# Designs tried in a protein design chat: VH-VL binders against Mitochondrial intermembrane space cysteine motif-containing protein MIX23 (MIX23). Part 37

Target 1, 196 residues: Mitochondrial intermembrane space cysteine motif-containing protein MIX23 (MIX23), of Saccharomyces cerevisiae (p38162)
Amino acid sequence: MVDNRRTFTAPQSLLETNLTFPNDEPSLTTITVTRERCVDPSLIDSFLRFLRHGSDDIIRQKLNNYRKGSINGKNKCKEFLKQELYPNWQIRNNIISFCEKEAAEMKNETDQQCGNNKKTTAEPLIDARIDPYAARERAEKQEAQYKDWTKVTEWVANNRKIEQILTSTTEGILRQNCEQNNDYLKEFTQFCKDNS
Short names: E, the ipSAE of ESMFold2; O, the ipSAE of OpenDDE; V2, 0.75 times the mean of E and O plus 0.25 times the DockQ between their complexes.

## First folded at step 17 (VH-VL; framework fv_namilumab)

Design y8 (from c3 with heavy chain Y54N N59K I104W; at its last look DockQ between E and O 0.01; V2 from the best seeds 0.00; counts 0 for: pae O 13.2 > 2, placed apart)
Fold by ESMFold2, look of step 17:
Structure y8 (fold): chain C 196 residues (1-196), chain A 122 residues (1-122), chain B 107 residues (1-107)
Amino acid sequence: as target 1 above (196 residues)
Amino acid sequence: QVQLVQSGAEVKKPGASVKVSCKAFGYTFTSYYLHWVRQAPGQGLEWVGWIRPNSGGTKYAQKFQGRVTMTRDTSISTAYMELSRLRSDDTAVYYCARESYYDWLTGYFDYWGQGTMVTVSS
Amino acid sequence: DIQMTQSPSSVSASVGDRVTIACRASQSISSYLNWYQQRPGKAPQLLIYAASSLQSGVPSRFSGSGSGTDFTLTINSLQPEDFATYYCQQSYDYPWTFGGGTKLEIK
């Protein structure tokens, strides 16, 4: 099986900030996401919290800082979006999507193993020589694989809900402090196409 | 359980207008884009446009620009599509469809209404 | 606009067969391609999103592949309920466009 992994690095603007984070959680600057880490996501969760705390959670402060450095006030929001917010959103979305694709691959791999095992149990010569211990071990491995798949799919669903809440709140703030007629979610989609 | 329920079939004459409703159940209506897609009898699917219910913002396919208006009433979780200056080639089943919010990079329609047949004939 | 060309327009196959349906975009759409199944008299239903991701509740005999301009939907071990029309759809750029459809008829 191919070893799927991907490394993500926090945006440079976030790395240059002296942010403090509650609960003594570590400030990760880079993470390599693997299938194993999707199953046991404590490090991924810490990295996502770092990204969220350094962007959406402090967005009013971030917007104010950009407005102070803007001439004529025309480009302040767009520069912040393209340099800080959209790259942060993109990294978080890509991490969640990586684990979503790993969950789909886990399911497909387990389904293929289950289907092959079913067909062999119907054959006469194989049935006569099947070891009861081997059959039990195979059933236990199959159950463990579906348990991992369930854990990752639940983690993905939970984190997509968190992202929905955060980005909805952030869009509201952007509409109040930047251009109200702009669809920031669709603009973000275009940003991802241009930068992927 | 997510469900989109549309208004009933309509028969119209050329030049008239039609307004189709789509009521959402089982999810936060304002959190998802809602699209309209039509299908002429025996034909394929054609995208008409979308509405963002929280803002009321819209985008329409060029061929419908100036003839279509999409609106919503967030108090009853209902979206509307109005098509004016109807002509015979507007005869189609009109679907509302929800775009998944959870995957910004791939727009896809995870739930569809049952469809509303609009027939334009003299 | 991005044209989506679907082939074949119609396929006749037997239960248990493997069927492949092709979809070609007029320009690169990366992996922004979705597949829908439409049974007679019903609304379309999502099968595959992002070229290869299987929607929850869809049987694993369905799979999607491809990137760029050429995409394939595969149905392994065809079942009687798979009698339907299949559409690809790009979500790369507006207007979002659909392929012309492939009608799958079971012999």
Scores: ipSAE 0.181, ipTM 0.684, lowest interface PAE 6.2, mean pLDDT 84
Fold by OpenDDE, look of step 17:
Structure y8 (fold): chain C 196 residues (1-196), chain A 122 residues (1-122), chain B 107 residues (1-107)
Amino acid sequence: as target 1 above (196 residues)
Amino acid sequence: QVQLVQSGAEVKKPGASVKVSCKAFGYTFTSYYLHWVRQAPGQGLEWVGWIRPNSGGTKYAQKFQGRVTMTRDTSISTAYMELSRLRSDDTAVYYCARESYYDWLTGYFDYWGQGTMVTVSS
Amino acid sequence: DIQMTQSPSSVSASVGDRVTIACRASQSISSYLNWYQQRPGKAPQLLIYAASSLQSGVPSRFSGSGSGTDFTLTINSLQPEDFATYYCQQSYDYPWTFGGGTKLEIK
């Protein structure tokens, strides 16, 4: 099993607020994502919550702050998008994508275990007649693996849906406050490509 | 001013379902997570789950998974918690609570509903 | 799950006293701890967030301290309205969990 892990750090811009912050560095500003954490996404959910803009008003406020700081409001919107919003979206997307990839790998591994009759590379199929206990244990393990796979897959699907709704909603706000005719989602896609 | 107003007390039989509402006032409903917390009589507080009103996303405590459904109607700034297959130990005051963030970090409950008493009895 | 343990479960004190309530987490929760006050028949009210930040409108006699696993709520010079039940709550990870509560009673 490949021990895949990836560490994500929240953009500094999220921490640059006028709100009181504890002296201790919050552990939720950085997360190491693993397969296990995808299966039990409690910590990831906390981190995603941290990353997700909690208020449309906050977004509007930030946009207004950026707009007030420049002669050309459009340029400031662009800066906001590139410096804060898109990086945030990208991190969330990358986290979800990580788990998505892990789900795919989980399925592949499990499928291989179930289908691999090749004695040379996989454990031989346990004949239930010879060792019924071992056969049962194997079956239970496989079932558990598929269950975990399903769980991660559903989690990914749900979070993808959430992200679509959030980004769409935010796009609406951006169109109202920045460039009305801009396709911000396409722009974001390009951003991701440029920063991949 | 921010205010969360919940529906009235409910009396249900075991096996039934209950749906409690929480209407938000004085703030943008879709901008904040809304949590549900319950408290059995004379007991402590127990987290049930949260809903993100803008997306409808939810997270439930494992204890309630499969029995609890949180929904919202953004047009009327109202959240709902439905608990099914009620048991006597579900008897509690159910609170909705708004989560606020401090510096984008994980949050705290800055405003609470008045609570809804749900009694499950034969 | 992160278990939150409060001590004591109950405490008797007089007006003007200094009271300290402890909250311990089963694992480190950094500063993701909040304190709530609940009066009889009422919903909880936020006192302290982020371990030591005083909520707006809360009297300065309330203070929070601690990090990691051990936290303390201190009430200086108890007032009559302070007799209530207090809860700590961690927001470090899901499920969010509360302490068992500390009931502050009049001596």
Scores: ipSAE 0.000, ipTM 0.531, lowest interface PAE 13.2, mean pLDDT 85
ESMFold2 (binder alone), look of step 17: mean pLDDT 93; pTM 0.947

## First folded at step 20 (VH-VL; framework fv_namilumab)

Design A1 (from y7 with heavy chain I103F, light chain A50D; at its last look DockQ between E and O 0.02; V2 from the best seeds 0.00; counts 0 for: pae O 11.8 > 2, placed apart)
Fold by ESMFold2, look of step 20:
Structure A1 (fold): chain C 196 residues (1-196), chain A 121 residues (1-121), chain B 107 residues (1-107)
Amino acid sequence: as target 1 above (196 residues)
Amino acid sequence: QVQLVQSGAEVKKPGASVKVSCKAFGYTFTSYYLHWVRQAPGQGLEWVGWIRPYSGGTDYAQKFQGRVTMTRDTSISTAYMELSRLRSDDTAVYYCARESYDFLTGYFDSWGQGTMVTVSS
Amino acid sequence: DIQMTQSPSSVSASVGDRVTIACRASQSISSYLNWYQQRPGKAPQLLIYDASSLQSGVPSRFSGSGSGTDFTLTINSLQPEDFATYYCQQSYDYPWTFGGGTKLEIK
């Protein structure tokens, strides 16, 4: 129940590209995401930065390389999207969604333990005037449990904002360099359905 | 808190047009797809189409193609659905609904209160 | 178009009962199935997404299961506020389609 985990591997095209990355940042091939890593996400953050740097951050360079291989540069856009961009977006989305589901589970577990279930409204029997140590212990445990939930929830919200900025910028570049009248986010959604 | 507030009920005659509004509160309007879903009296739910407020792009169910136009005004966080050449079987409650940000699973995580459109001679 | 069939169309039950509602898709939709509750005179509200994931704020007495073509919504201990109409909805392919609804009535 607490031991949920999932392993993600960087897209093969990114591993094969031999792109230049900053020396200061580690290059991860795979990551195993767990609840504990969602709460303390330094490794997840490093992996997401690697994925973003190898795709959205360099999209103009990537599109230029695909255009060199065709009479009509736009003929190769579909290959770039399906082979490189959409798989990269899918992995990032799946990582963020994993932590989001773990946050929901954390809240559900805490709500059950604290009797916050709407099926029952029983109040605690402990009177703080009689046993202030027990009342403070319950408050401390509740705070600690919700602190982890808050950390993961904030991390999820922040990373969804980052993804929104990146994908909006990338869509603008795709409209300028590929098909202008295509909805790339809905096309990505269909890609995920076809490849899940 | 996320909220979608729709315009009030409308009564129209056959052949007329109606324009329903949906104003978004409590979130970034341009970050989420907005859908329109209708429900005829005593009937189930029927998808009409979506608009992407960021780009203004749309997609409509084939049944409504040529009669529906979805637009938005991002300066006031408001989406619109206009249905033309109204018939009596267009009588329904029209809902706007926000699609989840999770592109893997499309679901409606927030709904407007609905706008009753009555078409009668 | 993907047709969604709900059964039963109506259920009579008492407070405290366990109720199961079925939803069948005309083709595989993987786990792209959502459940909504609609109380009389109100807009629908999300209960379950992705076949089995419980929306925030929804009581744990609600659960969803299934994959492919056959899906189930279960309510384990009915409360007075649960008497409503329930809809399944597929988001696998456009047009997105809903089941015909299951009306849960007081027995």
Scores: ipSAE 0.235, ipTM 0.704, lowest interface PAE 5.5, mean pLDDT 85
Fold by OpenDDE, look of step 20:
Structure A1 (fold): chain C 196 residues (1-196), chain A 121 residues (1-121), chain B 107 residues (1-107)
Amino acid sequence: as target 1 above (196 residues)
Amino acid sequence: QVQLVQSGAEVKKPGASVKVSCKAFGYTFTSYYLHWVRQAPGQGLEWVGWIRPYSGGTDYAQKFQGRVTMTRDTSISTAYMELSRLRSDDTAVYYCARESYDFLTGYFDSWGQGTMVTVSS
Amino acid sequence: DIQMTQSPSSVSASVGDRVTIACRASQSISSYLNWYQQRPGKAPQLLIYDASSLQSGVPSRFSGSGSGTDFTLTINSLQPEDFATYYCQQSYDYPWTFGGGTKLEIK
């Protein structure tokens, strides 16, 4: 079993903010994501909440800060997108994608185990006569694996939905706070498509 | 039912300040942006600014920058708009309005009854 | 700033008539347009949001259409309570701006 793990670090720009966050602010600015943590996503959820800082007023404030001292507000919005928003979203997307891949692997592993019960060759068929509980244990294990798979799959789906909402909200905020008809909006749209 | 109740009419002299209140009922006060819109007698509507009750963040129309201050008291679900250095052309009915935002568009789905502010010598 | 222009500024009609009010933006605002009704001595009330979405509780005789720069509010079969001033408003960019209003009067 390949022990898949990936470490993610919050963007420095987020850590340097003087913003006050709700009590669910994680103390950790770095997280190592594993299959186990996908199954029990409590830590990941905390980290994602931290990254999302999803209040529209925070995003508005950040945009206003970027606009300060700029002769051309358009360029500042573009810089904000490239330097702040995109990296943050990429991290979140990568985390979700990691768990999505793990879910796929979980399913494959479980399916293979179920299928191999028909193919005599690889795992010693524990003779039911030797261990009458072996078959039950296998079944229970498989059921547990499918349960975990379902849990991760649902978690992924829910978080994808949240990300879509955030993307739409951000688009609205950008439209209200940035000059219109700039290439950065096209880039934003493309970014969203690429990470959907 | 969503209801916004504003303070009573004000009469002020030029150079004075006025503070209008808007109390919210029937919804979570901190979950929605509140805007202020004014209307001079016999004229159209003019956007003044918005406040985010949750954080206290604000944004004002450039015309009012430096003269308007929007605040809120979340404990009593009340927003305030203070306008200083009043002029005769500030005479208007001032409305607070709740913004509904569906991720793409914003609109005012609820309005206060309005507060008449008269600036006269 | 985005300028919103309404036409006509006033219109006279009778109960049962079909009335159309136009609103034009100085630049494209996609569908970020709202319509409000204001009766004399009252606060504005939302009729239509996002150019064509009918606000809950608003009679179906009201409808909105358009995108980009040109928008239309239509009132089918005018009722006595419909005589009021109507405003369009863009929420595409700050500052939010309103049209000059259209006063609908009884003929």
Scores: ipSAE 0.000, ipTM 0.575, lowest interface PAE 11.8, mean pLDDT 84
ESMFold2 (binder alone), look of step 20: mean pLDDT 93; pTM 0.937

Design A2 (from y7 with heavy chain I103L, light chain S30R; at its last look DockQ between E and O 0.05; V2 from the best seeds 0.00; counts 0 for: pae O 11.1 > 2, placed apart)
Fold by OpenDDE, look of step 20:
Structure A2 (fold): chain C 196 residues (1-196), chain A 121 residues (1-121), chain B 107 residues (1-107)
Amino acid sequence: as target 1 above (196 residues)
Amino acid sequence: QVQLVQSGAEVKKPGASVKVSCKAFGYTFTSYYLHWVRQAPGQGLEWVGWIRPYSGGTDYAQKFQGRVTMTRDTSISTAYMELSRLRSDDTAVYYCARESYDLLTGYFDSWGQGTMVTVSS
Amino acid sequence: DIQMTQSPSSVSASVGDRVTIACRASQSIRSYLNWYQQRPGKAPQLLIYAASSLQSGVPSRFSGSGSGTDFTLTINSLQPEDFATYYCQQSYDYPWTFGGGTKLEIK
């Protein structure tokens, strides 16, 4: 009942790119995420694809300029991570985390409703004699809520898996294009841990 | 159905250049990375490089740096790979392959039929 | 570069047999390993991606397993059309590299 929503905007670095995305992907640069949109994640998925495609393409193209042995290559790689990758990844993580939190709240709300055999003063007294279908309707509602909860939970899990794959791929690319055993790799690893 | 159709076989002399084409059908050409992979007769597969059809961005294996040029014509959904200063060891079947460009990375879901390039004196 | 080593280089089997092909990476590639089938005179075809995910349209008798450095392709109950060369390929780091291939021949 709390209007929990959060608005996310694509990083400026992505918006300045000349990337073209499939027609099924929105040209939206901003998205407002709500519980309802977590349950039906079609729009969120499109936005995440946009972010991920942009990130991946940027990584593939820009890191070619940050090759090992280049003048100030170490610094360039670090700056690339901070300015280009981290903001994009943080947005994606925040979106996923938003839905994860919503899922937790959904379950909590549903569990409370199921466990509360005692009528609260805030809920109308439902007498089975007056409304014989009230109990069935409650049960159906609870079932629907658990179904939605499951859907969001699975969506979160799948997207976390995708993010892990992207993280691992990026790590490999960084190791190829940047000097190994640099502090920026440690920072990257820590960033990934903090945003998983 | 996704199809990649490549140009016909080529016979070249050492030092010459060859340009192989790959035309894409059944999908949005500019939405997927295209890679080139070659296979010498009786040998395994070797990655040559990739091109982003929309932007024309490329990345080549170090082995081919300075000799390979990948381009595309988006108006006809066609990618090109040009290899210059040909040597006998460049004799191979050259494949174009589509990389699945979704949320996941790293596999070729569609291949061209291959183009045999023979380099001989 | 990441080196991919397949074993065996060739294997003879009969229809109905179970066959296992191994692929080893010179370093950890997590699960970024793909398997391809190549029939004589044809282009490679994707079988398995991400170490264990079956490509759509590929028979369920094919399966992939492994992570890190050691991977396995398993073909249960070989069919006549399965006699081909199989390649593993890593997509963890560029350049992408392939195994040397395993030729599956009819016994």
Scores: ipSAE 0.006, ipTM 0.567, lowest interface PAE 11.1, mean pLDDT 84
Fold by ESMFold2, look of step 20:
Structure A2 (fold): chain C 196 residues (1-196), chain A 121 residues (1-121), chain B 107 residues (1-107)
Amino acid sequence: as target 1 above (196 residues)
Amino acid sequence: QVQLVQSGAEVKKPGASVKVSCKAFGYTFTSYYLHWVRQAPGQGLEWVGWIRPYSGGTDYAQKFQGRVTMTRDTSISTAYMELSRLRSDDTAVYYCARESYDLLTGYFDSWGQGTMVTVSS
Amino acid sequence: DIQMTQSPSSVSASVGDRVTIACRASQSIRSYLNWYQQRPGKAPQLLIYAASSLQSGVPSRFSGSGSGTDFTLTINSLQPEDFATYYCQQSYDYPWTFGGGTKLEIK
């Protein structure tokens, strides 16, 4: 994106539930994700926990509520998926993807600054001899940028694994309680493509 | 690091069946969808279907429904594609291909070396 | 099915040339388009995903652009190893479909 920031709002279905969360956790219905928050992700982590707890963690309760709200009881799974579950999954996935793209941009920016564009005949001797304070600061800044890049990359990988575990568990529950022969992960990805 | 190794070439007569294997190395086999894509000699690429090794779930292109069966053995990280009632126009190289982990972008980031299946008398 | 049309079917070019390959989808696929290179006798290899994202390890002389229905693969400063057939592929909806290919022949 041109802006390099994104604001995400919890799905309305989460805001309308009577679900209670720990009192000491921040009460956030909206988060603005920036590169700096990807590097120090405590607020993002709290928001993701809120989204996960209000959906995958209580999916059996959510499915039961949909069944009681329908005389038929059949086909309510599709409504739950498209109105509640898939939008929640999409927000979480979009947050993780935002930080993934920021990490790629951080790497590109740092690689350009390091002059890691192969060796040249020109030596950088003059910069170190003329201004050793500036040369030292540049080296320290580059090391910090790679450290930040590594931290965001590892955060992304960890959260991708968490999402895989949650999604796989949820699929098992959906197969037991809804359509057994459906691939819900592929259906979710099509939902995202149709609604992006 | 990531590698998909397929079984060797097969020559079959019309009406027979063929089963091609694809063994995965260097990654967690159950974490990625695996696809089969074929290429007739001198022709382009054609999608056959996918299998999800985690669940064993599959989806096939309509052209192959009823003739193709995709399976896997997670204990040896191997997927299989069986094509039955072979016809001469099934002559092709059959590739297995791993779909990217991020399914929203959807692409094949690793391919097997291909298995030539020839159907002739 | 979403039809993918590539043009041209073949191109002859010299080392150092700039080559452009077009791919058109029969309906909007947004940016869900990938490019593959297939060298003779080899499996395809990914070059570009999501219309413009360069796969890790692919030389920067390759680039992709476009969205919706019209997409372009560009090779700057053609190298001898770039002799291959190039395929576009949509991943918007199943069945995933490929373009007919563009054979790049080095003069």
Scores: ipSAE 0.333, ipTM 0.716, lowest interface PAE 4.3, mean pLDDT 85
ESMFold2 (binder alone), look of step 20: mean pLDDT 94; pTM 0.949

Design A3 (from y7 with heavy chain I103W; at its last look DockQ between E and O 0.03; V2 from the best seeds 0.00; counts 0 for: pae O 9.3 > 2, grease 19.2 > 18.9, placed apart)
Fold by ESMFold2, look of step 20:
Structure A3 (fold): chain C 196 residues (1-196), chain A 121 residues (1-121), chain B 107 residues (1-107)
Amino acid sequence: as target 1 above (196 residues)
Amino acid sequence: QVQLVQSGAEVKKPGASVKVSCKAFGYTFTSYYLHWVRQAPGQGLEWVGWIRPYSGGTDYAQKFQGRVTMTRDTSISTAYMELSRLRSDDTAVYYCARESYDWLTGYFDSWGQGTMVTVSS
Amino acid sequence: DIQMTQSPSSVSASVGDRVTIACRASQSISSYLNWYQQRPGKAPQLLIYAASSLQSGVPSRFSGSGSGTDFTLTINSLQPEDFATYYCQQSYDYPWTFGGGTKLEIK
């Protein structure tokens, strides 16, 4: 079968920070994401928590530290965004997008298998009437084939919602402490284009 | 289901203003950027600008700067585009369009039905 | 501003034909290129995003390819409902711009 994988490494700035992990587990500095890990995402979840804890969760502290010893806080905000925050956001987005792509591929593969197993309109009715236990078993197997797809899709949706909440909260803090009229999400999008 | 419903057709004289509305259904209005795109009769598509309903922030194409104002009312999930000092070449169908949440790509995944604005003397 | 040039401006084809529409950007836009279909009297509808990704519900006879400055939309085995105008659009930089359109007519 296809064995897609991608390796992600935490930003260097995060590796230099003296962090205490919320769950007391050892820090993950790199992760290789595979379809298997998207289906059972405990390691991915740990890595995402590490990235979030070292950035959005402590954003006020990070901004305060940058502002100390600077007469131009606006310039220090730009450096923080491009060197620390946006790279962190990009890694998290890329991890979620990898699993989203794997979910789409899983669905296409399962749909192909269901197409190979499907019969004409008359034959599905005939299967149920001739052998109702086989029709029920086939329906149960089809549902099981979609189980992994559903699990990854729900994980992706949940993490997209988490990221939306986090980045919206962070943007509010950035407007309070940096440029008020800047659209940080559009700026992040451009950062990703420039660093793709 | 996601739906964008726009206000009805308008006929205006040169020099007047028009305000087109776009009401959102079936999704969280403040979570997506809304864009306005226009199409003159028999012509192609032209981007007018976007509004971010969350903040009210906007960005406009240069040719509309000073004549267009985009606003929203989050309590009724409605965006507005007002175009002032109308000219006959502003005659077009005006569409609102929702930008996908996919930050990396940027595409219009849902469109309003369009509002015909006719500017004639 | 990034200029988007479509060719041809119109094309005549028969049901069952294969059609290719080209779109060229005045500078590299990576894969930030979308394709829309507009049937007469209707709003545009998304066909393809990110150069090659099919929107949900779009028939698989549509495909997109390209990166950088040169992109193509391919329609295999044309159906009667495919006779419409097609637009490419870049989302790399503001202002977002559209190609001039390609009108696909029955031959």
Scores: ipSAE 0.289, ipTM 0.704, lowest interface PAE 4.7, mean pLDDT 84
Fold by OpenDDE, look of step 20:
Parts: structure tokens; C-alpha cells; sequence
Structure A3 (fold): chain C 196 residues (1-196), chain A 121 residues (1-121), chain B 107 residues (1-107)
């Protein structure tokens, strides 16, 4: 099993904020995501919540701060987008995508195991007489794997939904405070392509 | 109800300046972009520029760069468009218009009644 | 600048008729197109935004279609109050530009 892991670090701009966080917020500014942490997403959830600290008022405040001293507010908005917002979005997206990929791999592995039981006469059929529980253990293991897969899949779906809501809301704020007719989602997509 | 009320008709000589006002009612003045559009007699519509009342930021059509100044007074929910160095071809009805938007596009959902500006020698 | 071309420049029709007005952009503007109605001596009024979205309070006999460069405003079953000038407008890029207008006259 390829020990697939990826480390993510919160943007420096977020760490430098004078924002007060609830006591349950992680002090961790860096997280290493693994399959196991996707299955038990408690730590990832905490990290995502930290990254998502940007209620509408916070985002507006940040935008206002960037506008201070600027002759051209539009340029400052662009700086905010490229230096803070889009990197933050990208990190969250990458975390979710990591778990999504892991889910896909989990399914493939489990499916292969189930399929091979039918085709590969070569794995010594543990003679039920030698280990009457082997078949049951295999079945239980497979069931557990599918359960984990389902859990990760649902987690991914839920977080994708949350991200859609957040980005849509933020886009509204951006339209009100920056360029009203700009396609920020398209710009973000391009940003991700440029920084992939 | 959203209403934009503009100042009265103006008659100016070439080379003079004109300042038209647009007072907003029925909505939060600083929450929407305000545009100016003009229409020469018997002609189509021409975009002049926009102002963001919240910040006072502006953008003008290149044709009017250096001659037009858009300002606002948020305390009285009023926008102003000043056009200087007037020419005869500046004779037009000037409209202020509120920009609304959905996620796809911006559009003018409310218009002032228009202000006729006549430039004649 | 994006050029907007309307056709026809004028059209005569009768009450109850179906009328179609075309608007073409010099380049693709996706769905960033709005339609306005202007009655004589009045300010323009929004009819359609985002190419096909009907503005609240506008009768359902008005509809918009199209994307990219070609757009259409359709008025089904013309009413007396529909005789006016119609303008398309692109909001894809600045400067915002309008079509030359289509005057709908009573036959």
C-alpha cells in the first residue's frame, strides 16, 4: 500500500490576522493528510474550519484593509484575490481532492479484492477445514473497507457542497466590493491551473 | 420602491461645464453601482461611466476621459456627473441608472427620469 | 469596443402580432446581454437580463434567447403599450455598449 500523504500549510496571511478563534480551533497551521485521516476526518475538519474562518464580515474587512491607501481599489482587490483568497480556496480544494482520490483508490482496491476471490484460484483457498473463520474474516474486512469508502465519499460530497456555498457567497461579496462583472470563479480556475 | 430623481434641464454655452445630480430613494445608496448613460436627440444610448457610491471609485468611457467627473454625497444619497468643455455634440438627455446583477451579468434595473442638457452658442 | 448590431432598425406590426428583434455582438459576450424598452419621452426600462431572464413585473409575452454573438427578443401577441424602441446592451466588457435600437411602430 503506497503510503500516500500530503502536507498542507495555512496561508501566512491568515496566520497574521488578529482574528479571535473559538477555543476548539486547532492551533495547528500545518496538517499532513493521509487516507486514515480522510476516514477519520476530525483533524481535517478542524483545519478546514480554520481555513474557512472568513465570515462575510471578515472578508469585507480584509477587502477594506487592502483598499486602504490605494489609489485604485480594483488593483488592491486583485492583490487580495491572488495573495490570500485564491490560495486559501486552493488549499481547501486540494485537501478535499486528496480524500476524493483516496476514496477512489479504496474502492478500486476493495473491488479488486472481491473480484480476485472469484478468479484467482491461486490464492490458497484456505481450506475451510483449516481455518473456518478465514472466509468470514475476509468478508468482514471487505465490509469494513466498503464502509470506510462510503464514509469518505460522503465526507467529500458534503465538503464539496460547503465549498460551493462558501465560494458563491464570497463571489457575491467580491462583486459588491470589487469588480461587479468579473468572473471570479473562472479566474480562480485559471489560478489553480497556473499554480498546479 | 427604488427611485432615481435627477436635476432639471440645463442650457449651457460651448466651453462651459454642467453638473447633473441624481438622488436615490428606496434602497441603500452605497450598495449599488450607479452608471450614467446619455442619449442624443433621436439617437441611441451611450454609456458614459460608472461610480461606486461606497468608495467613490469611478470608471469612464475613453471618449469622456479628462472631461467627465463623477462624484457622490453619501449623506444625501446623491450622485453627480460633471461634464466640462461642453460641445454641441454633448447635447443629450443624461440618465443615471442603478446597476443590479445576478451571478451572470450586470444590468440597469432602475433609471432616473433623465436630464436634458442643451449646448448652444 | 464590442459593437452591437440590431436588426431591423424599424418594424411595423399590428396588435396581436408576433415580433422578433435580433441583436448581434462583434464578439462572443456569452450571456451578458440585456434588453430594454424605451417609450417616447421616457427613460429606458429593463425587460430581459442575462439574455433570457425576465425582469420582475415584465409581461410573459416578452422573451429573450441566444448566447455568444446572436440574440433575439421575442414579443408574442403585441399589445398597444409595446410600441416603443427596444435596445440590446452588452455588459461583458467595458465600455458597455448598446445596439442602435429597433423602433416598433404600429401598422
Amino acid sequence: as target 1 above (196 residues)
Amino acid sequence: QVQLVQSGAEVKKPGASVKVSCKAFGYTFTSYYLHWVRQAPGQGLEWVGWIRPYSGGTDYAQKFQGRVTMTRDTSISTAYMELSRLRSDDTAVYYCARESYDWLTGYFDSWGQGTMVTVSS
Amino acid sequence: DIQMTQSPSSVSASVGDRVTIACRASQSISSYLNWYQQRPGKAPQLLIYAASSLQSGVPSRFSGSGSGTDFTLTINSLQPEDFATYYCQQSYDYPWTFGGGTKLEIK
Scores: ipSAE 0.011, ipTM 0.586, lowest interface PAE 9.3, mean pLDDT 86
ESMFold2 (binder alone), look of step 20: mean pLDDT 93; pTM 0.944

